# VHH binders against q9w197, part 18

Target 1, 300 residues: q9w197
Amino acid sequence: RLRLQDIPALTQDHCRMRDPAEVERIINEFVIGGPERMQIVSDFDYTITKQRTEDGGAVPSSFGIFNACQSLPENFKAETDKLYHKYRPIEIDPHMPIAEKVQYMIEWWTKSGELTSGFPFDQSEIDQIASKYTHALRDRTHEFFADLQRLGIPTLVFSAGLGNSVVSVLRQANVLHPNVKVVSNFLQFRDGLLDGFQQPMIHTFNKNETVLNETSEYYDLVHTRDHIIVMGDSIGDADMASGVPASSHIMKIGFLFDHVEANMKKYMDTFDIVLVDDQTMDVPRTLLSLIEKQHKLNLE
Below, E stands for the ipSAE of ESMFold2; O stands for the ipSAE of ESMFold2 at other seeds; V2 stands for 0.75 times the mean of E and O plus 0.25 times the DockQ between their complexes.

## First folded at step 4 (VHH)

Design x9 (framework vhh_8ghr_2; at its last look DockQ between E and O 0.29; V2 from the best seeds 0.00; counts 0 for: pae E 17.7 > 2)
Fold by ESMFold2, look of step 5:
Structure x9 (fold): chain B 300 residues (1-300), chain A 123 residues (1-123)
Amino acid sequence: as target 1 above (300 residues)
Amino acid sequence: EVQLVESGGGLVQPGGSLRLSCAASGFTISSSYYIGWVRRAPGKGEELVARIYSSGGSTSYADSVKGRFTISADISKNTAYLQMNSLRVEDTAVYYCARGYPEHLYRWGFDYWGQGTLVTVSS
């Protein structure tokens, strides 16, 4: 049985936990189950990419990469910003019922699709801009994804952003291995022109595994894997695996960077592990190492 | 707080009928969520017997109950129902109401469960 205090990566000052005993319990369940019961569900923007670089440089979001493309209509950014200012307050309203918010989120993404329609666009433009940011993945991301591939652990990159950008960055960084699947909003084309986004629409309140069809290739990979690591950088990411059986064990890792003092309590109440200004994959990698090595020792 | 409360279980003879109710609170039964009925027979695992989302919407049934059980919902009362006809001894189980996500994207994608209601089919 592992003790939390004997795991150096988890005793660092920037690694915070509301309930260390619960984290310890989940780690030991993961060790008992081994790699065969594991799956990873991770956001992309500011979760696989860095929230800041060492030199303080900006890291664009997946939509930010798209918005930087020069072939977009002249008013595209301005119109996108108008939608953001209309719908963002609704998205974060603490008093509006979620069912009501869902209708506004559908409206928001429908209008975003309308803006992203009726003009030619070439994926290669996204690729060119994305190539500039393959260095902006968290430190040791290459090693993390290599370990996931070696251990056969299905990895879902689940993003409400733009999947064309997500795939481009991951592919060019050479981390988009066969065990990695991206679920996100992808561009759709009709008659050589952009035609909004492919269905289903991914937004804040439906960002979970249950939007995947039961007959999908992804379901076949994960239906027996009830030990889950969830990684995210915002409160909404904590529920990405909420559709799994109640008997599942879920470790929620939150990357906190913005307004740390103001957000600390909310993150601590939401995530099992809160990593403050951590721009690495070291904690997730430590968990994989423990799962592999201690599971092997227990079998002997 | 999300809650699901089952009622309507009891003892019934083979060939009889029961109607189970699932009262939901803390969320609205709608196209954003569906309600499933899951049963656990003594000493056995769980079986999903029926699902519905939105009143009068898509339904699905396990082969073992198809043609005998009917699931429905009353959105105005935020309640789902399972009409169980032609009951058999093998239908004896604790029946749980559970909330799931729309579409059949994931096997057993339920996040909230009721506490169950016992159905016993015996002479």
Scores: ipSAE 0.000, ipTM 0.105, lowest interface PAE 17.7, mean pLDDT 82
Fold by ESMFold2-Fast, scan of step 4:
Structure x9 (fold): chain B 300 residues (1-300), chain A 123 residues (1-123)
Amino acid sequence: as target 1 above (300 residues)
Amino acid sequence: EVQLVESGGGLVQPGGSLRLSCAASGFTISSSYYIGWVRRAPGKGEELVARIYSSGGSTSYADSVKGRFTISADISKNTAYLQMNSLRVEDTAVYYCARGYPEHLYRWGFDYWGQGTLVTVSS
């Protein structure tokens, strides 16, 4: 039986747990189950990418990379800013029921799609901008993805951002291995022109089993894998795990950077492990290392 | 710069055959993309009919068309085809040619779509 006190990465001050006994229990279940029962579900923006660079500079979101493209119409940014100012306050409104917020999210993304239509666009412009941000991946992300590939663990990058940017960054960082799949919002083209985004759009309130259940190909990859590591930087990311049996074991890892004191209680209530200003993949890698070590012993 | 141009749709009798063509430009069909056919009948959702990974030669088909439809690609012509045999009234739909990514799973991973071509199976 592994104990948390014997795992240095999990005893650091920045590694917070509301229920250490439950974390210890889940780790031991993962170790017993081995790599064959594992899958990873991870957010991209500010989870695979850093929440801050070494110099304190801002890391652009996947949509931020797109918005920096010079080929966009001259009024594009102004029109998207108008939508942001209208809908963002609704998205974060603490008093509005989620069902009503969903209607506004659909309205927002429909209008965003209309703005993102009727002109030619070249993916190479996203690639050029994304190439500048491969260094903005969380420290030891290359090693983390190499570990996952070696262990044969299916890894789903599940993002409410822009998948074109996500795929571009992952490919250029050389971490888009065959075991890695992406579910995100992708640009759609028809007759050589932009035609908005694939519908329905993935947003904060539907980033869960509702979207994943629509992908039979994903189900075929993971239906035998009931041990899940979920990684995210926002509260909504905790729901990314697909609809799995009650017998499943899920480890939810949350990366917390902004307004730490104000958000700590909510994050600790939502995630099993809360990593405060930890710009590394060291904790996820430690979990994989423990699983791998026991698996090797069992094969002897 | 990427363009998919469809042709070959029309009116056929039940039991008849049609061959749809999808001419690609701005990329090579022998690359790392899936090429597929998606159909939409009036009042129904979209259905992935067939998909081919031309470099790997792997093909897949919806159960509703398996054994009747054949997807293929001619690398020298940079054109994908959907050979439709033993057509049924239920095959009546607008057929779209699309390019997709193997690493993207949502909505079959398709990013570029053709204009669509109407196939009507009736008398």
Scores: ipSAE 0.400, ipTM 0.718, lowest interface PAE 3.3, mean pLDDT 87
Fold by ESMFold2 at other seeds, look of step 5:
Structure x9 (fold): chain B 300 residues (1-300), chain A 123 residues (1-123)
Amino acid sequence: as target 1 above (300 residues)
Amino acid sequence: EVQLVESGGGLVQPGGSLRLSCAASGFTISSSYYIGWVRRAPGKGEELVARIYSSGGSTSYADSVKGRFTISADISKNTAYLQMNSLRVEDTAVYYCARGYPEHLYRWGFDYWGQGTLVTVSS
């Protein structure tokens, strides 16, 4: 039986836990179950990409990459900003009922799709801009994805951002292995023109089981895997694996960078492990290494 | 709130039969939802046993139970059923009833789960 005190990565000051005994229990379940019961669900923006670089440089969001494309209509940025300023405060309102917020998110999605329609666009523009940010992934992301591939662990990159950017960054960074699937908002084209986004739309309040179903190729890969690592940088990411059986074991890792003191309580209440200003994959990699080590011993 | 309550589990001998019930509340069983049965055997992962898209509509079954188990729903009672015939020792498990949407891509597409009912098949 592993003890947290014997896992140095988890005893660091920036690694916080609401219930260390529960984290320890889940780690031991993962280790006992082995890699064949594991799956990963991770956000992309500021979860696989860094929240900050060593020199303080900015890391664009997946929509930020798209918005930097020069072929977009002159007024596109301004109109997109108007929608953002109208709907973002609603999205984050701490008191508005979720059911009401969902109505506004549908409205926001619909209007964004209309703005992103009726003009030509080439994926190569996204690829060109994304190429500049393949080095902005968390330290040891390449190793983390290689470990996941070697262990045969299905990995879902689940993003409410723009999938065209997500796939471009992952592919150009050489981490988009066969065990990795991206679920996100993708551009739709009709007759050579943009036609909004492919359905279903993914937003903060449906970034969970409500946009996943068993008819996807990914469902067939993961339906027997009840040991789950969830990684995210926002409170909404914690629900990405909701809807699994009550018997499932889920480890939720939250990357906290902005307004640490103000956000600490909410992150601690939401995630099992909160990593403060950690721009690496070292903690998730440590979990994989513990699982792999015991798995190898069991085979001997 | 949405709730699913399983019943009908118990101890049976190999070759016997049981009917599991899943009483739904907080929503109406309809063509808008999957209703499914998932089982977890001791020391094993979870297996989607059976699923029904709508009352009397499309169904699917795990290969391990095909021909022996039948899923159904009674809209007037807001209840789904799993008829389990020709039971084997390998069918011993906790059986969960679950609800989901076709748009649920992750795992089996279920958003609400019952507490489970134990089925033990032994001599």
Scores: ipSAE 0.000, ipTM 0.120, lowest interface PAE 16.4, mean pLDDT 83
ESMFold2 (binder alone), look of step 5: mean pLDDT 81; pTM 0.829

## First folded at step 6 (VHH; framework vhh_8ghr_2)

Design e1 (at its last look DockQ between E and O 0.84; V2 from the best seeds 0.00; counts 0 for: pae E 9.0 > 2)
Fold by ESMFold2, look of step 6:
Structure e1 (fold): chain B 300 residues (1-300), chain A 123 residues (1-123)
Amino acid sequence: as target 1 above (300 residues)
Amino acid sequence: EVQLVESGGGLVQPGGSLRLSCAASGFTISSSYYIGWVRRAPGKGEELVAYIYSSGGSTYYADSVKGRFTISADISKNTAYLQMNSLRVEDTAVYYCARGYPSHYYSWGFDYWGQGTLVTVSS
């Protein structure tokens, strides 16, 4: 049986927990269950990518990579900014019911698709911009994904951003292994022109396993895997695994960087582990190493 | 101008082999775009047979061809290949080479298509 005090990565000052005993319990369940019961569900923007560069600046989002492409119409950024300023306050409104917000998210997605239509565009431009940010992934991301592949742990990168950017960054960073799948918003093409986004729409409020087709290849991999690590940088990411049975063991890791003091209570109430200004994969990697060590002992 | 030109179709006996080629121009197959083979048999809709991300080395095969067909790419020739072994009468179709754009892992989409090449498997 593991104790938190014997796991140095989890005793660091920036590693915060509302209920350390519950974290310890879940870790021990993961270790007992082994890698064959594990799955990972992670956001991409500011969760796999860093929240700040070495010089303290921000890394662009997956849509930010797209918006930097030179072939976009001259007013494209201004029009997308108008939509953002209209709908973002609705998305984050603490009092509006989620069912009502969903209608506005559909409207936002639809209008964004209309803006992203009727002009030529080539994926290679996204690839060119994305190549500049393959080194802006959290430290030891390469090792983390290598560990996941070695342990055979299915990994879902679940993003309400732009999947064309997500896939490009992950592929060029050599971390898009066969066990890694991306669910996000992808550009649709028709006759060589952009035609909005592919179905289904992914937004903050439908990022959960319910949107995964039960007959999909990924569903077959994960439907028996009830030990889940969820990683995110926003409150909305904590529910990415909400469609699983109540008997599941879920470890929610939140990366907190912005407005730390103002957000600390909300993050502590939402995530099991809150990592403050942590630009690494060291905590999730530590969890994998604990699972692997016990697994090897059981085989020997 | 993006172009895809198929070759290598023809008549073959059941159990035989054919190698289809797809010569690409106007883009490099080493990009994030992928190359796929889609077939259309009489009375059936389109079936995605295989695809390859040559820049990442990832491949996909339909269950109907798994173990019999192999997709590959030669970046120096800007050409993708479909090696079709152990052919069956049911493999008779027009085979199209297509350029695919990134999609959800559970879906696929293509923005440029070749003219098609007929494969006929019969005794």
Scores: ipSAE 0.193, ipTM 0.579, lowest interface PAE 4.4, mean pLDDT 86
Fold by ESMFold2 at other seeds, look of step 7:
Structure e1 (fold): chain B 300 residues (1-300), chain A 123 residues (1-123)
Amino acid sequence: as target 1 above (300 residues)
Amino acid sequence: EVQLVESGGGLVQPGGSLRLSCAASGFTISSSYYIGWVRRAPGKGEELVAYIYSSGGSTYYADSVKGRFTISADISKNTAYLQMNSLRVEDTAVYYCARGYPSHYYSWGFDYWGQGTLVTVSS
């Protein structure tokens, strides 16, 4: 039986836990089940990509990559900024009922699709911009994804951003292995012109089993791989693995970077492990290593 | 109908070379798909040997073959290749060509497989 005190990566000061005993219990369940019962569900923006670069520069979001493309209509950025300023405050409003927020998110998506329609666009432009950010993934992401592939662990990159950018960055960074699936908002094309986004829309409030149940093969996964690591950088990411059986064990890892003091309580209440200003994959990698090695030792 | 047809297998001595081909039909090799080679050795499990995304030339190789095998694609011929050099007895396997797609509209891993081509490395 593993004890947290014997796992150096989990005893570091920046690694915070609301309930260390519960984390320890989940790790031991993962070890008992082994790699064969594992799956990963991770956000992309500021979860697989860094929240800050070493030189303090910005890391663009997946939509930020798209918005940097030169072929976009002259006022495209201004119009998308207007939508953002209107709908973002609604999205984060702490008092508006979720059902009402969903109506506004649908409106936002619809208007964004209208703006993203009726002009020529070439995926290669996204690829060119994305190439600048292949070095902006968390440290040891290459090793993390290589380990997941070697261990046969299905990995879902679940993003409310722009999937065309997500796929481009991951592919060019050589981490988009066959065990990785990207579920996100993808551009739709008709006769060489953009035609909004492919259905269904993914937003903050449906980034869960509602969208995933649209893919029939998700059902098979959740019934054979009920040991889950969830990774995110925002409170909304904690629910990405909804729809798994009640007997499932879920480890929720939250990456906290901005306004640490103001956000600490909410993150600690939401995630099992909160990593403060950690720009690496070291904690997730440690969990994989323990699962593989200790599971084998326990079987002997 | 999506189809993948492997060719180029055979018997070679250790240290020899072979080139496997995977002719695709029913789809165009493009940036939306990856083409991979998976092998099943006698008495052993399945191993992902290599894969390639045709756009940008992104490639992957298993540690067991890195430096000895080279995957490539010729989009004009809709064909992927695996050049196998410095072959070892442990490379003996049936080699399968496979196609995959990373989005949520397809199965995880590979969705279409060829029938396989046998490679035997022996004196």
Scores: ipSAE 0.121, ipTM 0.621, lowest interface PAE 6.6, mean pLDDT 86
ESMFold2 (binder alone), look of step 6: mean pLDDT 81; pTM 0.825
ESMFold2 at other seeds, look of step 6: ipSAE 0.000; ipTM 0.310
ESMFold2, look of step 7: ipSAE 0.011; ipTM 0.491
ESMFold2 (binder alone), look of step 7: mean pLDDT 80; pTM 0.820

Design e2 (at its last look DockQ between E and O 0.01; V2 from the best seeds 0.00; counts 0 for: pae E 17.5 > 2, grease 26.5 > 24.2, SAP .689 > .668, placed apart)
Fold by ESMFold2, look of step 6:
Structure e2 (fold): chain B 300 residues (1-300), chain A 123 residues (1-123)
Amino acid sequence: as target 1 above (300 residues)
Amino acid sequence: EVQLVESGGGLVQPGGSLRLSCAASGFTISSSYYIGWVRRAPGKGEELVARIYSSGGYTSYADSVKGRFTISADISKNTAYLQMNSLRVEDTAVYYCARGYPSHYYSWGFDYWGQGTLVTVSS
C-alpha cells in the first residue's frame, strides 16, 4: 500500500491537499485497478496550455487564437471585446446565482455567434496562428500524452473554448492520438460562410454531465472506466466528470496561478490536489507511473 | 416524428388577454433547445416574438411585446406557453411555435415549426 510520504512529487510545498488521507486512498484504488480502469478528463485553456511562460509571454486562449486571424472583419476584435467586457464580470461574479448567470452566458454565446456569421473563413488561418503556440503547452505534455496512448487510457479534452483551435494546437503538437477526444464549441459553416457555432453550447456552468450525456463518446468512456483523473484551472472544471457511476473514484487536480492567496480556500475545497504555479504535467505523470509500476508489481 | 401543436388562438378585443400553448412531441423540451414564438401579420414579414431556453429559464422578447407578453415552459408537460396581455390591433397575426438550437443564429435557428394559431385583435 502506497503512502504519500513515499511519493516525493506529492510532498512538495507547491502541492497542496485539504485531505491527504483521501488522496492516498484514491491513489491506492487507482493502483489496484490499473491502467485498464483509468480515464482522463481535462480542460484545455490554461490546463494543457501554460498559465504563464518562462519569459512572461502571452498564452492566448483558444478563442484568442481565432480572434488573431487576419481575415476577420476589421472591427471583429473590438466587437468581441465589448461582449467580453459586458459578460465576463457576470461569469465570475461571486454573488450572482448560477441560474441567473446561465441566462447571460446564453446571451453572450448567442451574440458571439451572430457576430461570427456571414463572412468566409478558412480553417487554415487558425492552423497558422496555432502553430506559434505549440511550445506553450505544459512541460512534458508530449510525454504525458504518449504515456496515455501507450497505456490505452481514454482522454477527453473538454473545453468551453473554441474546438477548432484546440484540435489545431493538439494536432500540431503531435499529441492528438486516437485515444484523445475533443468536446468543445466548433465553428459552423453554411454555404461557404461562417454561421456561428455548432450546438450544443458549452459554457462555464454546463461543462458537466448535461453536455456530455449528449455525446456517444462519453457513454463509451464511462461504461468500463470508473477511475478518473480530472484536470482543470478553474473551479468550474471540477464537475467535468459528474455523470459517472457513484462507485467511481475521481482525483481532481487544480492548477492555481492567479491570486493564489485569495483563491486558495476555494481551490482547496474543490480539488483534491491543488498545484500552485506548476506549469508542468509532472504530477499527473507521476500518478500514471505509480499506477503502471505498482499494478505490475502486484501481479508479479 | 417531431411535432409542435399550437392552441389557444382566437378573437379578442384590444386590451384583452390570450394564452397560447405549444405541445411538443417526438422530442423532450430540454436545455439543448430554444422554443420560440414567431408571428406573421397580414402584409408583414415574420417576427420572432419570444424565445425560451427551457431548463435554463432564459427568455428574450421582441421590443414590440416587452412587458406585455411572457413566454414560459413546463418541462414535465413538454409544453411551452405564451401569455399575451394588453393586446393591440397590431398583434393580429398567425402565431407559430418553433424549435431551434442556439447555434442557428442567422436563420433564427428554428428547424421544426407548428402549423400556427390565429390571433385576431379587433373591436
Scores: ipSAE 0.000, ipTM 0.117, lowest interface PAE 17.5, mean pLDDT 84
Fold by ESMFold2 at other seeds, look of step 6:
Structure e2 (fold): chain B 300 residues (1-300), chain A 123 residues (1-123)
Amino acid sequence: as target 1 above (300 residues)
Amino acid sequence: EVQLVESGGGLVQPGGSLRLSCAASGFTISSSYYIGWVRRAPGKGEELVARIYSSGGYTSYADSVKGRFTISADISKNTAYLQMNSLRVEDTAVYYCARGYPSHYYSWGFDYWGQGTLVTVSS
C-alpha cells in the first residue's frame, strides 16, 4: 500500500489536492490493476505543450500554428482574428452557463469552417511552422510517451484544436507512437482545395463521450481499461472521460498557470491534482513509475 | 531480441483445416500488445485476418473468415495460434504473425513481423 507522504513528487508545494486521501486511494487502485488496466486521455494545447517557455514567452496553440502559415490568404488572418475576438470571451466567461456557450461554440466552428474553405493549401507548411515548437512540449514529454509505449498504455490526445498541427508537433517530437491516437478537428480537402473541417466538429464543451464514436477497433482496445488518467489545463477538460462505468477509477490532473489565485478554487473543486506553474510531465511520469514498479513488486 | 516464429503452414484441400502457431520471444504475449495474423496473397494487399488483445482476451476477425477461423493465445507457452477450418481456395496466402500496439492513427500498427508461412488450399 502506497502513502502519499512517501511519494516526493506529490508532496511538493506546487502540487495541490482537494482530497489527498482520495488521491492516495486512486493511486493504490491503479497499482493493484497495473499498466494493462490503464489508459490516458489528454488535451494537447497547454497540456502537452507548455503554458510558458523558460523566458516567460507564449506558446502558440494548434490553430496558432496553422494561422502562422504564410500561404494562407491575406484576409484569412484578419477574419480569424475577428472570430476569435467575438467568441473567445464567451468561451472563457466564468458566469455564462455552458448550455448557452455551446450555441456560440457551434457558431464559431461553423464560421471557422466556412472561412477555411475555397483555397489551395500546402499541408507541408504546417510541418515547417510546427518544427519551431517541438522544444515547447513539457519537460520530459519524450520520456513520458516512451514509457506509455513500452507499457502498452493507450493514449488518447483529445483536442478541440487543429489535429493537423497536433499530429505534426507530436510526430516531429518523436512521441507519436503506435499507442497514441489523436481525436481533433482535421482539415478537409475537396479537389485540392480546403473545404473546412472534417465532421464532427469538436469544441471545448463537447470533449467527452458524445463526440467519441466507438469503432470496434478502438472499443476493443480500451473497453477493459477502467483506470484512467485525465490531463488538462481547462475546467472543461475534466469531463473528457465522463462516460465510463461508475466502477472506473479516474485521476484528473489539472495544469494551472493563468490567474492562479482567482482560479485555484475552481481547479481544486474540479481536478484531483492541481499543478501550479508546472511545465513538466514529472507527476504523470511518477504515477506511471509507481503503477509499473509497485504492481510488479506486489505480484512477486 | 523480439522474435515471432510461425509454423503450421502447408498444402490442404478445400474444406480442410490447419493450425498456425506463432512462438514469441523477447516479450510476453500477456502484455499490452495485440497479436495479429495478416495474410498476403499474390497481387493483393495485406488483410488483417484475426487479432487478439491478449491483456483483455478480446478477439476480432475479418468478415471473410468469421466463423471459420479462431485466434487464441497460450500464455504459458508464449504462443498464439490461428485455427483455420473450412478452408477455401481464396484463403491461399502467406500468413504473417505480427505484434502491434493499439493505435487509431493506423488501424493496425505492427512493429514486429514473423517470416511468414505459406498456406495453399487446392485440390
Scores: ipSAE 0.000, ipTM 0.119, lowest interface PAE 17.0, mean pLDDT 83
ESMFold2 (binder alone), look of step 6: mean pLDDT 81; pTM 0.825

